VHH binders against Dynein axonemal assembly factor 10 (dnaaf10). Designs and how they scored, part 3

Target 1, 357 residues: Dynein axonemal assembly factor 10 (dnaaf10), of Dictyostelium discoideum (Social amoeba) (q54e33)
Amino acid sequence: MSALGESNNKQNGKEILHNYVTKKLTSQPYSCQWIPTSCSVVTVGKKTSGGISKGDIKIHQLEFDDTSGDPKLNLVYENEFTNPFRCLSFFKQANQLQQQDNRKFITGDFNGQISEWDSDICDIPIWGVKGAHQGSISAIDAYADNLVVCGGKDGTIKVYDTRIKPNSANDNNGNNSSPISTFEQTNKSNCWSICTNDNNIIAGFENGDLNIYNLKTNSIQSTTKLNGGICSIDSNDRSNILNQFLITTNKSFISIASFNNNNNNNIEFKDYDINKEPNQTIWSGIYSPWNKKDNENIFTIAQGDGSVSMYRDDCKLIDKVLVSDLPILSLDYSKDRKGLLCCISLKKQLSILISPC

## First folded at step 4 (VHH; framework vhh_4orz_3)

Design s32 (from b5 with Y110F)
Fold by ESMFold2-Fast, scan of step 4:
Structure s32 (fold): chain B 357 residues (1-357), chain A 123 residues (1-123)
Amino acid sequence: as target 1 above (357 residues)
Amino acid sequence: EVQLVESGGGLVQAGGSLRLFCAASGFTFSDYAMAWLRQAPGKRREWVALISSGGSTDYADSVKDRFTISRDNAKNTVSLQMNSLKPEDTAIYFCAAEYGDLFYPETSEFDYWGQGTQVTVSS
């Protein structure tokens, strides 16, 4: 871990969350994630010039000034692409702290395309699906080294295996339009959030629908309606069963949901209001990958008021930091260095935060 | 080629109602989130109402429960129903469009803007 990043964040017995460095970007990012086995952050989003919107990918490395020791975000890669990017996912594992050597990520764009990128070589996608959805891909989640689940404006959820390639010898890097599974809603609503493993998909929709699908039986397991559009879903345990998860909404509340151990067909929800007046969107919520199994449930949320808040257990606040005067849209924990978190705001800013845990 | 054209503005007495319309052309309307913003004399531009490409709505606190935004993708229009109008609502009202399924109203960096329509509310 970086010596400077290991600074004691506990003052007078209080745990603190603080903004370590912030950089203004030339584009609007919509998603950010740490690149595995690095101190680099990738952001994907939109660059608008003269009414024309393009896709933008940037990679910044967290560095330290040679004379002052101050942190800085050094731009090491940027490129523009035809379609604006909406969402981003690295491949998640059941054990998120296990050493990751997969530095590939998946993007979903506003034109319905999925692309797989090697973060060491971002110039050309190594796999992709054109026309995966009609309209924008609003949610994407990648699991293990080959499973990609995406949802979007057309209300469908599609599952792809990146190992499946076209049979042609000149196949343009797997322009594969055939999903291994497709799920459709009766009442079409934009799929804003997805959380998956190799057994289950949990999908959240703009209209408040929350659906759970079984990938082994290719069928729906449950449907529930929440009182707000579901902006994000994350699981504290991505092992064999997704049985506990965090939901954030556009109605100033979050929900912690779990399967009943005595009745796996029933889901129990605990709702918590976050700054209800005025109403705000809770854009993202993620569990710490550093949580000890069955012992810790630390999570962090990205808020429409420009703050990032960290909680434990039953939504007890650890600390809150104001990062921007505009909403924070996306968050990610470093899996390589405990205590590092990145986030992006609607003010075209990338920030690195130091977490007390 | 891209145009947003507002209509429906005018003079109205306090407590009255007006309906604003915005006609869009030159782009795939259903792929854009739409917003209404206003600028009162001597004040900064502020957002009023927002509708996502999927139909989710949000409103500024000053107009909540009085104004309703809606869209018609078949006609490429967005409308703003304004009820219980107050002198404080006097402003030029602008229609704005943002490519994609999401944006937040405080950005003010929309892809396309209309030229605005005047709304005047007498005491």
Scores: ipSAE 0.309, ipTM 0.673, lowest interface PAE 4.4, mean pLDDT 84

Design s33 (from b5 with A97T)
Fold by ESMFold2-Fast, scan of step 4:
Structure s33 (fold): chain B 357 residues (1-357), chain A 123 residues (1-123)
Amino acid sequence: as target 1 above (357 residues)
Amino acid sequence: EVQLVESGGGLVQAGGSLRLFCAASGFTFSDYAMAWLRQAPGKRREWVALISSGGSTDYADSVKDRFTISRDNAKNTVSLQMNSLKPEDTAIYFCATEYGDLFYPETSEYDYWGQGTQVTVSS
């Protein structure tokens, strides 16, 4: 209601992260995001029946029970599709809190297909690319209202403009567009993570390669190798993607990368170990869109131990909550309501968390 | 048609070894992660070993240092080398697959399951 997600920073003098509601799903989600200008979450993933895996899209609305007042996740939409979905992206903006009426999202599937959906309908894709990748699309990032960047198991990164219709050589129906850019890697490592704006792409690979590309010149700008597969990349400022990034890995550590404004644009990496025994994958990490003051960086990570942990500058722990006994795979901050997070786990669960950020 | 066929099970004395094989057909094997799971009578199915499409491996604590998972993409096979077998390893062993990336092996869903192969370890 009017106070939902507000002021919990002040409870007992402690900044509190807590599990608000959890719902078990009939499918395995791999990605979750809040739908812009709503209190609804979309999840995409896989539903297996009779040994056959299909794609699954669900939309849940956060509601309150009229009798108890307790929060609940009400299933308002679901549909099945031919290919299991691996990844999901709404169109991100330079200012994450800017009011956006764009409720379209992009999916990447295990069969290499990109699809664009209208979350208010979601029955038939409004744009798509079949065979965008050979094999799985492992990472996708959509920016502004028309730029789609995808990375795949084939080790390539492809950039699409949703406004471009294919020529007769590709598909006259407008369902197989050509990429405006393609980047290939020598070792063909799976591209697990992508972060983009209209100038640059940052891509992370299973082998630990971290590459930065310039979209304007269609060329690679830098290559660095980290000591672990790169599961996610997020930028604290999409207007300047070459400023600071949060990188999560499959070797129980995260890295915060920043450009030094003094001396030759060198990238500084600060590595922080997350509970190493047992070793765990840190599946996702995202910056809070609500704390964009010069000296305040708040971020949250999704952990293989089933926890969600929130940090501020220099990886100082604010709070940690155990959400599942299986890994948490995906996280998203609401851009409409401060203090709301959604996450999904390998236990077929969708959870809403209340965050002090 | 997608098929997973397990083989190599049998009766063995405690301390012995067995090698299980899973032959896959009907899909692009190199794109799939492969797992071995087992189910003992009256118990829930549990995972024992995983190999990703990229070759990364993981093992349950109960089988670490005793079992080794490997894959041969040219032959569309995954194998499980089981050493120092114990009576508590007695179970039906299943081959399962997940399309694509490295996932944690403790999942409630796998894309395809084989019929299983019985492993019996006598004390």
Scores: ipSAE 0.098, ipTM 0.508, lowest interface PAE 5.4, mean pLDDT 82

Design s34 (from b5 with S53Y)
Fold by ESMFold2-Fast, scan of step 4:
Structure s34 (fold): chain B 357 residues (1-357), chain A 123 residues (1-123)
Amino acid sequence: as target 1 above (357 residues)
Amino acid sequence: EVQLVESGGGLVQAGGSLRLFCAASGFTFSDYAMAWLRQAPGKRREWVALISYGGSTDYADSVKDRFTISRDNAKNTVSLQMNSLKPEDTAIYFCAAEYGDLFYPETSEYDYWGQGTQVTVSS
């Protein structure tokens, strides 16, 4: 690491993706995201002890090397909950670099419960729905300040408005919160991935189904089947998620897709093989919120071989770093400081990476 | 009380086939990914095959195209169809369960294990 630092990147003009700090955790994280307007990361996941699986939420604050001598991830919050957490989402905005006042996040757990948390006070959820799904909530995405879309192993997609509360303040179980929309998949495949805004939902399934829904008409707009389970979906533009979106799969390929409204039912796919080995899972892929000049797109993927890889338009590799000898499951760009990424691995590790931009 | 009970092992000649079954009880089967692992005499346990709740499968390179894993969520069973068996497939075969749908079989800390069933493949 001392031979390949930020100074070498600057001096040699080479774009290098750096592993800045890695910390071993006491639990298995499944998702990680930066807390808006901070240098803190939330991780949610599972802690198993004596055959009992519980949920955990951890918040780590990044301490930079210019302030302390060595970079550190300081644990500032930790708590255990009844149900293991599967997925996590802060509220996305149409302008991703807009300074967000909303520091609330949504979790989906393995028992079908949605919970909303205030990252400044995580002790008790501020909103929730018990039994939102039968079984695991496998995908969640939140938009603006109130829209929550979740998908589960029961094959359904449900849309919630966090402003809609149970009919009675005396409701002790939260089960009276109804979705504003429900979409059913005919094959009941696990919904592994969701990307939403206020107009559309793009949903990806374990069986390879890719569905596009129109939220204004409350109907399905398009159905396509890919040759691989769809692990993640992200859009380069949250104001119009259908213009271009990134799909990662469990069959060693990614796709960059666009839906042209002038060619109804014609989704154009550009497929890229990431590895010659079949069946490698590419767990997550996200667009950078930075570098929006001249329609330049940068995205980063989390790979089953333990690598994080960064690409430009048309899947041109910028750099690849090996973070773990086990899969990287989740990653997120800081929206507050250009060049910071967080990621988690199946080796119970939280890592901070420095992006070349 | 959690139980994973394997069955279907036995003696078979090289080139033959066996079908292993694992019956699960005492937990919500549909919340677990299921795996088959094996242990040959004097060796460490190695992963063979995995199936998620939704039916996504993965296989070790040594058994790919010869073995097929499947599950029946209504009967709380997982099975392993083993074709074109070789003497090096001789091992005790274990059923294992991992809570959730995110599962990496080679390095996962399995929540539950069966006692194993012996498979012996003659030359």
Scores: ipSAE 0.205, ipTM 0.608, lowest interface PAE 4.3, mean pLDDT 84

Design s5 (from b5 with S56K)
Fold by ESMFold2-Fast, scan of step 4:
Structure s5 (fold): chain B 357 residues (1-357), chain A 123 residues (1-123)
Amino acid sequence: as target 1 above (357 residues)
Amino acid sequence: EVQLVESGGGLVQAGGSLRLFCAASGFTFSDYAMAWLRQAPGKRREWVALISSGGKTDYADSVKDRFTISRDNAKNTVSLQMNSLKPEDTAIYFCAAEYGDLFYPETSEYDYWGQGTQVTVSS
């Protein structure tokens, strides 16, 4: 259990998900993630002043007050940049609980630029592509230590290798490096969600299209349409993302997708309604990296009603906590401390939650 | 410079319809989510409808199935079709813009606001 109070969450054998600390921010965050090998959270988003919208990066460290012992979020870094940021990804690996040691992250902004940052030195991006997309980058996923997959409002998905340095010869559409792969959606819908490994990309679109691509053959493997825009996609196992993945939608439901023995044409979808009146957007859903024993999958969702809810297999509710009176947009599990979650809301708040799982 | 101009308000009988328009200028309209909010006399502003830059819509429960929001990026306009109007819909209706395509129902978070157009529903 977490040394940060997880034992205090159990009462008479009951599981309790609770808000541990919440801090009001000076900017609107759109994405939050824990920095690997730390108790720090990075948030990226937008700061508006005098009618001008700028990008904002903040890093907060979870600390304890010297006199009271109460938890607090201490701002250790902040800076403003030209373009508002929409999305954020640290580099993921097949086993997220093994030491990643990569503290670099990728941002996608509303003007179609991707940038790579070192979380220990955020002042200047270490790599980037200007004009990677026409319009907003709405989804980004980084894998291994060099693969970046981004999707955007232009309906395309592009794959970049951060080891390929930008040069002035490759500045078509304003970018300084060429993608190693490009996929386009026939219906040209905004790509809201991406989940990637070294073999496959799963992409979800605003119109409900769900596409699966094979990176080794550079071709599409599967297309399905769901009855809602696909806000997030997460896999319980990135060594084989096609075994099982979680989809959240903007129509008050989630779907759990499973393949039969790697048969890409035999996908079973199990849909579960989440408090469908009033309709809410389920902005994010993520599998717990910690609870993979006993043939049980634990996942947590970020809800438009301001709640964060945890589920077991077959969407059985473990617990639910109301974090904000406005939507929760982004969630992340700590990979260094079992039972810690971070989330952000439209009320310019960053919260740390204690999870029983 | 930046301008949001509402039109289409007026007096209508209960059960009637009105269409509100908002013309935007001075910013890249296609990069902004657009919303309609309303304020009745002596009350706080409340959110009514929102459309993302990508066209996804959402509505407050009080207007769901009666109001429809739409946008035209070529003309830099957003509109609100209001059907089955009730006396409770009487308010000043404001157009608002927020950078990005995420939903922003809280009134204080919008980057730009119009001056509003009066809607009065009698009966």
Scores: ipSAE 0.048, ipTM 0.471, lowest interface PAE 6.0, mean pLDDT 83

Design s9 (from b5 with F103W)
Fold by ESMFold2-Fast, scan of step 4:
Structure s9 (fold): chain B 357 residues (1-357), chain A 123 residues (1-123)
Amino acid sequence: as target 1 above (357 residues)
Amino acid sequence: EVQLVESGGGLVQAGGSLRLFCAASGFTFSDYAMAWLRQAPGKRREWVALISSGGSTDYADSVKDRFTISRDNAKNTVSLQMNSLKPEDTAIYFCAAEYGDLWYPETSEYDYWGQGTQVTVSS
């Protein structure tokens, strides 16, 4: 009877948001994502030794627990590179679950270089652009199988097509490839967040500017200023126009934005305070890919207090878990296994969370 | 050789002002977030103010509206303007740098630290 009670308690663990396994890393990760069609997580970041900062890519494979074992994160790939990595994006599709066939990802580094990697090989980039930005690439978003949008400290947003091959020369003098579009931000603030599809780019800036660009007209469509730096933007649907999106800020609030379809060309913003005392950065927020067809908008946020919190429509809390005593910077839903999340913290930790999702 | 060198500390009367400076060398200053932390006698080190590589600022509740952090990327300096000083502000003030555009208010391990500058506020 006690054994049945223990088994039921373990099974019930999947009905709440909880930390399944955590692993200490030898580097500081800044971004983490599940590799499509796998139980593996890629992390990219910085490894500092003797005052020298280098780039670091790690891949960990999740081993699930059984009756007698504990869950584990096994390091299956690790390599160091010249430049620290800031951001990471797999190619997103109109339906988030459609990215299952593309295992390539894009990185942006602190020196302004974009690189494309095949997660099955990962030793040498398969495509890249040197000097894509002056200084850090702070945001990157990849869409379909060929569109890469990056934003950086120089206040610009650049759009690349990975089908345009880099210059084959050892080119000391120029770009490996040219962007198909460049957008200059009016106030030249650091572009901290990007969400894109083939029609529009939504870009969020450190100064609170939120800009929407039209890729067909190569022009700015709208600008709005929020009361905090915009740390992340995610869309619940990337088909068509990016009609609804989740915005997280460095001033303890999130905003849910939607286009008003009633002929008004208006964007409606609903702001929600998460926890203002003390003020915290909400580093990342993402929609669950699993509940769209059930007319449920479930999203999860990564908080500066070390928590990960899940919400339903109108910011109704489902559950919250404390993962670290330092900020959680990045999180991602598995698109292969419902209820599985990965996240990383400033405590150099990679955690796998089980969610009720 | 990476160095963070603080200056501008000293003795001041309650209600007075001080401006602290931190001169950075040996790294690309504009790629770093800069912070001021303090340690009072018999207390743990606490975070005071942070400025991102792009200029966004955040402050501990105890110093909000009294202190202002700023940076000059052309001169590789960060400064802390301290107004309406209180005896409770007495501490050694440390300049710290973190690579990238990281943002965290809590006391944490930074990539680089200065040696600190003493601030004493008498009543």
Scores: ipSAE 0.309, ipTM 0.681, lowest interface PAE 4.2, mean pLDDT 83

Design t1 (from g2 with G105D)
Fold by ESMFold2-Fast, scan of step 4:
Structure t1 (fold): chain B 357 residues (1-357), chain A 124 residues (1-124)
Amino acid sequence: as target 1 above (357 residues)
Amino acid sequence: EVQLVESGGGLVQAGGSLRLFCAASGFTFSSYAMAWLRQAPGKRREWVALISSGGSTDYADSVKDRFTISRDNAKNTVSLQMNSLKPEDTAIYFCATRTYTVYPDSEYTVYDYWGQGTQVTVSS
């Protein structure tokens, strides 16, 4: 309703995704997540010095300057560990916005080790499995308080219960936890993506294979092949991950998929091209935890061009922001503060974004 | 049709210098990251240097401070200046486009298109 010739504030009344604060890190992060019940972000990654690669865990708190009110990322914890870290997961709950008192997270490293950490006391892992995979763990997802699913370069998927502990943690005979389930692939391909709950696993592979498993029957339910490596999988409902899930690929497209076991165990796909020229990897895609059931399916993607883009139903663009001139690898929504996202880039940067919804 | 054509290789004495060139066509060059990789006799290909679409550079530890990667978006060319060459730098050098990668994690690094390569031989 503004009259012709009236000046408007460029941000007034518009849905804008804003790069709020960016901090350069001393190590390369590969994954980032908000710590539940906090304004803190954990990043895990790799630090190389003198030809030796080590693991790096950092925790930054989003703070505001008392005088200027300007945002800042304050480093509140950092430590180095023997193995470089590849992936990270907090425990997902059926109700994502329900108050979460579990501040523990799982890491997968380049040497095939899983470790569980308490974000309040990160110095020593509280649980772990050495040699969970041969080679790198490329994907990890954790559910409820004890279920951990990991996939790796060896093409296997392994399921662990963190309540099953070795006789002596961290000694030479103590790390002998066995998986409660193992799924192997005939054509070994790196398992790049996993989404799990207590009933099902959805797993995506570098070669484009997409597999759905039933944890109650310990069996595969469906196998499909996509025309691109599957970089990430996320569900809009953690209590029923098969109802609708988002797939991102390394061929500049995403898919919104649904699985109905009453219809010949077939997956229904809606494919959307994001930007084909140039071809780009869409490294990660996640649904907003703030979506209202049955009327909102807002999601955000991390792009190889250095952008983060937010979408509504049927892949309708809300906004896109350029965060880096190198790929954005990982992103996460705050479950404690509506409108906050964190992301990391290959330029060794951690950024906080403000979302319009 | 994407085409990458490398040039500038040859035989050089240890301590010498060479400059490699890659002429690119068939894609929007300015939008792509460009990389140089090499393959030594009996070894797998390894990454050497890269330059982002925005001009940010990175190098393998083995060549850091000796090699410099640069690009000319007006001419669709990427080049690699190699100084203080060593016998262990002997390899076929390849130009590649990079659109999907997790750098420096080699397990996720994927290059869309590769050139035919140019031979670099460092004596003694």
Scores: ipSAE 0.013, ipTM 0.365, lowest interface PAE 8.0, mean pLDDT 84

Design t11 (from g2 with R98D V110E)
Fold by ESMFold2-Fast, scan of step 4:
Order: sequence, then structure tokens, then C-alpha cells
Structure t11 (fold): chain B 357 residues (1-357), chain A 124 residues (1-124)
Amino acid sequence: as target 1 above (357 residues)
Amino acid sequence: EVQLVESGGGLVQAGGSLRLFCAASGFTFSSYAMAWLRQAPGKRREWVALISSGGSTDYADSVKDRFTISRDNAKNTVSLQMNSLKPEDTAIYFCATDTYTVYPGSEYTEYDYWGQGTQVTVSS
């Protein structure tokens, strides 16, 4: 952004990723995302009071100051719910920059419940499944306005269609919808990461397993094992599995997986070490939705050392900013305004960062 | 309601030993990792030791080879055996469980604390 961040580009001519505003929260967020067609961020997580932990949803609106030096994050909504929330997903489309009017999001909680929310209302869920998993839902990805893919501590991956209403015997509860697909693992490792790309599901596990499933055939296509637990997976092209995937791990490295143009069964993995002394978890990594049109893959990672780092496709560092003295757990690019990222840390902070994407 | 109750702290001379205990209730103890953390006066909270639901253990570098964490799933207890104690081990020790954190068992994990802690003082 030409207007934002120019004051921090101090005569060095360098691209600068910088912290624009940081706000301390009254709850611990575990996931953050920009609300489509807005300058608002939703965070979901845990609020503990008097030894009791509750689920927490907050919406903050970014206010730009047109006079020098006071950007603000204004709390415009908050509410508490029974179960702490672990993960969050808005519905992703093949073209993420195409304006969508769907402002609904899905949450997965630590007690295995899925809920769908309308960000314009938020007071009660509009759809849900109680007991979707035994134990925590650890990963969730929503796609094409009605598809919800979730992975859990029980080692399973389940696919739901939000258009399927609960069993008639469970009127108005929204808790007895059946999955349209279920994938089970023999080793029952926690499913930490999910990425939905067209009709394929890519799932990453605590034990390092990386599995690719075909939803139309209800079968596994590929299995690979990496040398670290797989914390996040993102695709540079949500419409086609035959492209690139960014994988982050809990062993101070990331992997870029590429499909070979002439052999669809061969996946090439390139591993890159990230500041591995001491060992750190790379909690999240996402491709910029803005730069894919330039045929230059740019991605940003959230690091256990409290920094956010931006790279080009060969893992060439563009810039790095220290946001917190505790890990950064989640980050998201604005699809409405180029150069805006949001992230959250274990220090109960929500930050807005400015970047050239 | 999840509750953790620590005990076993006290005053000991450098080179001595103490055993800390934590009694857990209100959750399915055998399914969750258990950790010990400590906080010295004027310092940040520090992770000390972890035991997974399956019994695998991990330790902070400052306590490796001196401290041993163990659990008894039949009694819903976790314990910390502390040997070769040093003055720098002086702190309030907290029992914690990882029921709501993203990746249990890492030094970067934030634990939920339901215990009041037990004071350990090591004289020179």
C-alpha cells in the first residue's frame, strides 16, 4: 500500500512489512479472519473467568485515521458461548478476489461441535452439528458456500453440507446432521490441518502424514510422510489440485509441494529451514491472494518466535516483522484491500499488518 | 469443573530433593497431557516438564537430568521429582493441563491453570 506504511519506508527503498495497530484482547484468540466486503476482523477463542472457560467471538472494525498516527481497532461485537472455539473458516471460492456476499463463517470447538454463523447477526448459530468429532475439532475449511470439511483429535476427517437440515426427531437443534463423507486413519493421529481445493481434500496430521483425498470417489489419492507435525496447509490455486501447496510444520521448517506437469502422481517437496535455533512451530502459512495473478507466488508465515515473515516462491525472504514475544497462531489476508493482514498471538493480541502482499 | 490441586512444596537446601504432587478432577485425566510450570518472583512463567497422555516426557533444558515427571492414571495424579535442587529453582510451581491449547507438548503452548501453585524455596 502506497499510502499505508510509507512513514516506515525510511529512505532505504526496501519493501516493508510493519505493524500498523495492535490491540490487547480480553480473551485468548486461536483464529482470526477478515469478514468479506468489510474492514472488520472476526476472532474466535477462549475466555476464562473465575476458573471457567467459555467460547468467545469478537468482531473488530479497523478505523484508519486520515490525520497522522492513530489507527484503531474498535470492538463492534462480542459474545460468550458454552464451548471454547479452536478454529474458524469463511467459505473459500476458487477465485478469492471475486467479491462474495457470503459473510457466513464456520467454527469448530474443543468439544467437537461445528457451528455456522452469520457475521451480520452472530447471536445464535444458523446451522450446526453437535458431536461432529469425539474430542476437539483441530482443523476446519469451508468451501463453495455449503461444504464444510473438518478434522479432529479423533483422527477422522468429516465432510458436511450446510444445506442438509437436522434429523426431524431433533427439531430446531441443528445437532444431528450426518456427514456426507468420513475418512478414517488406522493410526488415529490428530488432524491438525485441512485445505480444500476444488473436489480434493488435503489433510495434515500430528505424526507428519500428509493425505490427499478425492471427494467424488470417496478415496485416498496420495499419502506422504514429512519429518514434522503438519500445522497448516494452503493452496496457491483453490480451483486445481495440480498446482502448489505451502505446508508449515512444528519442526522449524516449511515445505513447498509441487505437482509435476507431465506426471500427476508425482509430488515434489522442497523443504526450507526457518530460524531453527531454538526449534519453533511455524503455526500457519498462507499464499497472498493478490500476487497469484502476477505469476509470482508470495506467501506469509506465522512463527513461534512471535514474528511474521513474507517470502517469494523459492523461500526468498521479502521482509520480517516481530509482532509479539509469544507465538503468532493465525493470520489472514484481506481480500477487499491489498496490503492488509490480520494476525493473533498467544499474548492475547490482535494485530493489523501492512504489506505489499 | 476442572480442578488441579498442587502439594509437596517447601524449603530445602541446595543439592536436596522435593517431590511435588498434583491431584486432578473434573475431566478425563488419562486423555490429556499434564505439565508443570513455575514462576519465580519478578519473572515470567516458565515451562518445566510435560507428560503426554501416552506417557512420553519432555523437559526444559534448565531441569533436564534433574527433574522427572510421572503420572498415575488410576489416581488422577501427576508428580514431579526434583533432584539436585539449585537456588535458581526457587519459584511457585503450577500444575497445568493442555485441554484448550492448539498443540499440546510444545514449549510455546499456553496452558490452562486451575491450580493455586505450591511454593518451592531452595536455600544456598
Scores: ipSAE 0.014, ipTM 0.363, lowest interface PAE 7.5, mean pLDDT 81

Design t2 (from g2 with G105E)
Fold by ESMFold2-Fast, scan of step 4:
Structure t2 (fold): chain B 357 residues (1-357), chain A 124 residues (1-124)
Amino acid sequence: as target 1 above (357 residues)
Amino acid sequence: EVQLVESGGGLVQAGGSLRLFCAASGFTFSSYAMAWLRQAPGKRREWVALISSGGSTDYADSVKDRFTISRDNAKNTVSLQMNSLKPEDTAIYFCATRTYTVYPESEYTVYDYWGQGTQVTVSS
């Protein structure tokens, strides 16, 4: 417990960031997200047996035991697919708390295929693109109801509209939908992170390149280089992702960045060392969808030491919890219940966390 | 500055045992996952064993049930007990701190700090 938690009555004590329930999985998850308008979490990943790797999609519902009242994660869906899955995105909206209208999600796999799924059905993709990338898709982000942006090991970024059918009625030979935009990285560095809306893409690369693209002009707007690989990018305002965005790196630091509108098109960075040791990977960082537009910039990070840490504003620590003795790879806030988080670790575990805010 | 120093390598006959040690300095050892990797002549470096900050272990299939990784956080050391050694285990063995990336290949996990290695030769 925190010091305030210890001083409070146990019956009505202040909530602290803590592990509510953890479940061991039969596969390695790489990404997890809450399904809108539910208490269910989808995980996507890889199941390896005898040298053969397959894709795995699981949906767990947060339930309570009828006798004890204890929380449990009940497996309500699982299926195996040919290609292992690397990344997952539900469609983000300008107001993240209003995204409950769309329960569809996009996956990117190790063989460069994109697939769209309806979380209520899930058995068959409703849209997809084979060979969207050469090699694995490492990052994916979806916006509104139809925009999908993916980045891959081949160093490219591709933009798709899910309303464009992958297979035309005139070509049933598996000809896929063409991207509406393609951006090529000069040095072919793996694109590890993407954050998009209908105006811009922010893309982060293994070599530390950070690129901003303008979707209206279909051109690159800004390039810069950080001294660490860029593991994740998230914005505190999806209607204007350039206003403020969070970058996590594989060199023990995070950056809170903003695009300078002062006619010079420069990015302003505030760098924060998460610990004093170098080279700890900060796998993921996300802003709370419950932040008030006035002065709240609460965000949570997933750390290579197995911890999940919650911060306020200028990287001021709110609380930290050790969830696993292996790295936490992915995390997501519930948009249906304030204070509920999910995360997954390299120890093949899915955890639900309760946060104080 | 971070330093990793391996020791304990040598020449041993097939079926024999060897214990490798890694002394770490310059970082908060207890907060890091530690790994042993090896490189045989003409081959790329391959992962052998992992121990997390909390003590969970994992092993490559080729060494499972023969090798045991352990750590001593009070002494800032990680060790690898190698039993039932085979000629195929001949390699330079490296101690490394383990960090992960969002890169989807588990075999291409990032290992940041490396020691100089210790040679293990298994004869006959």
Scores: ipSAE 0.013, ipTM 0.382, lowest interface PAE 8.2, mean pLDDT 83

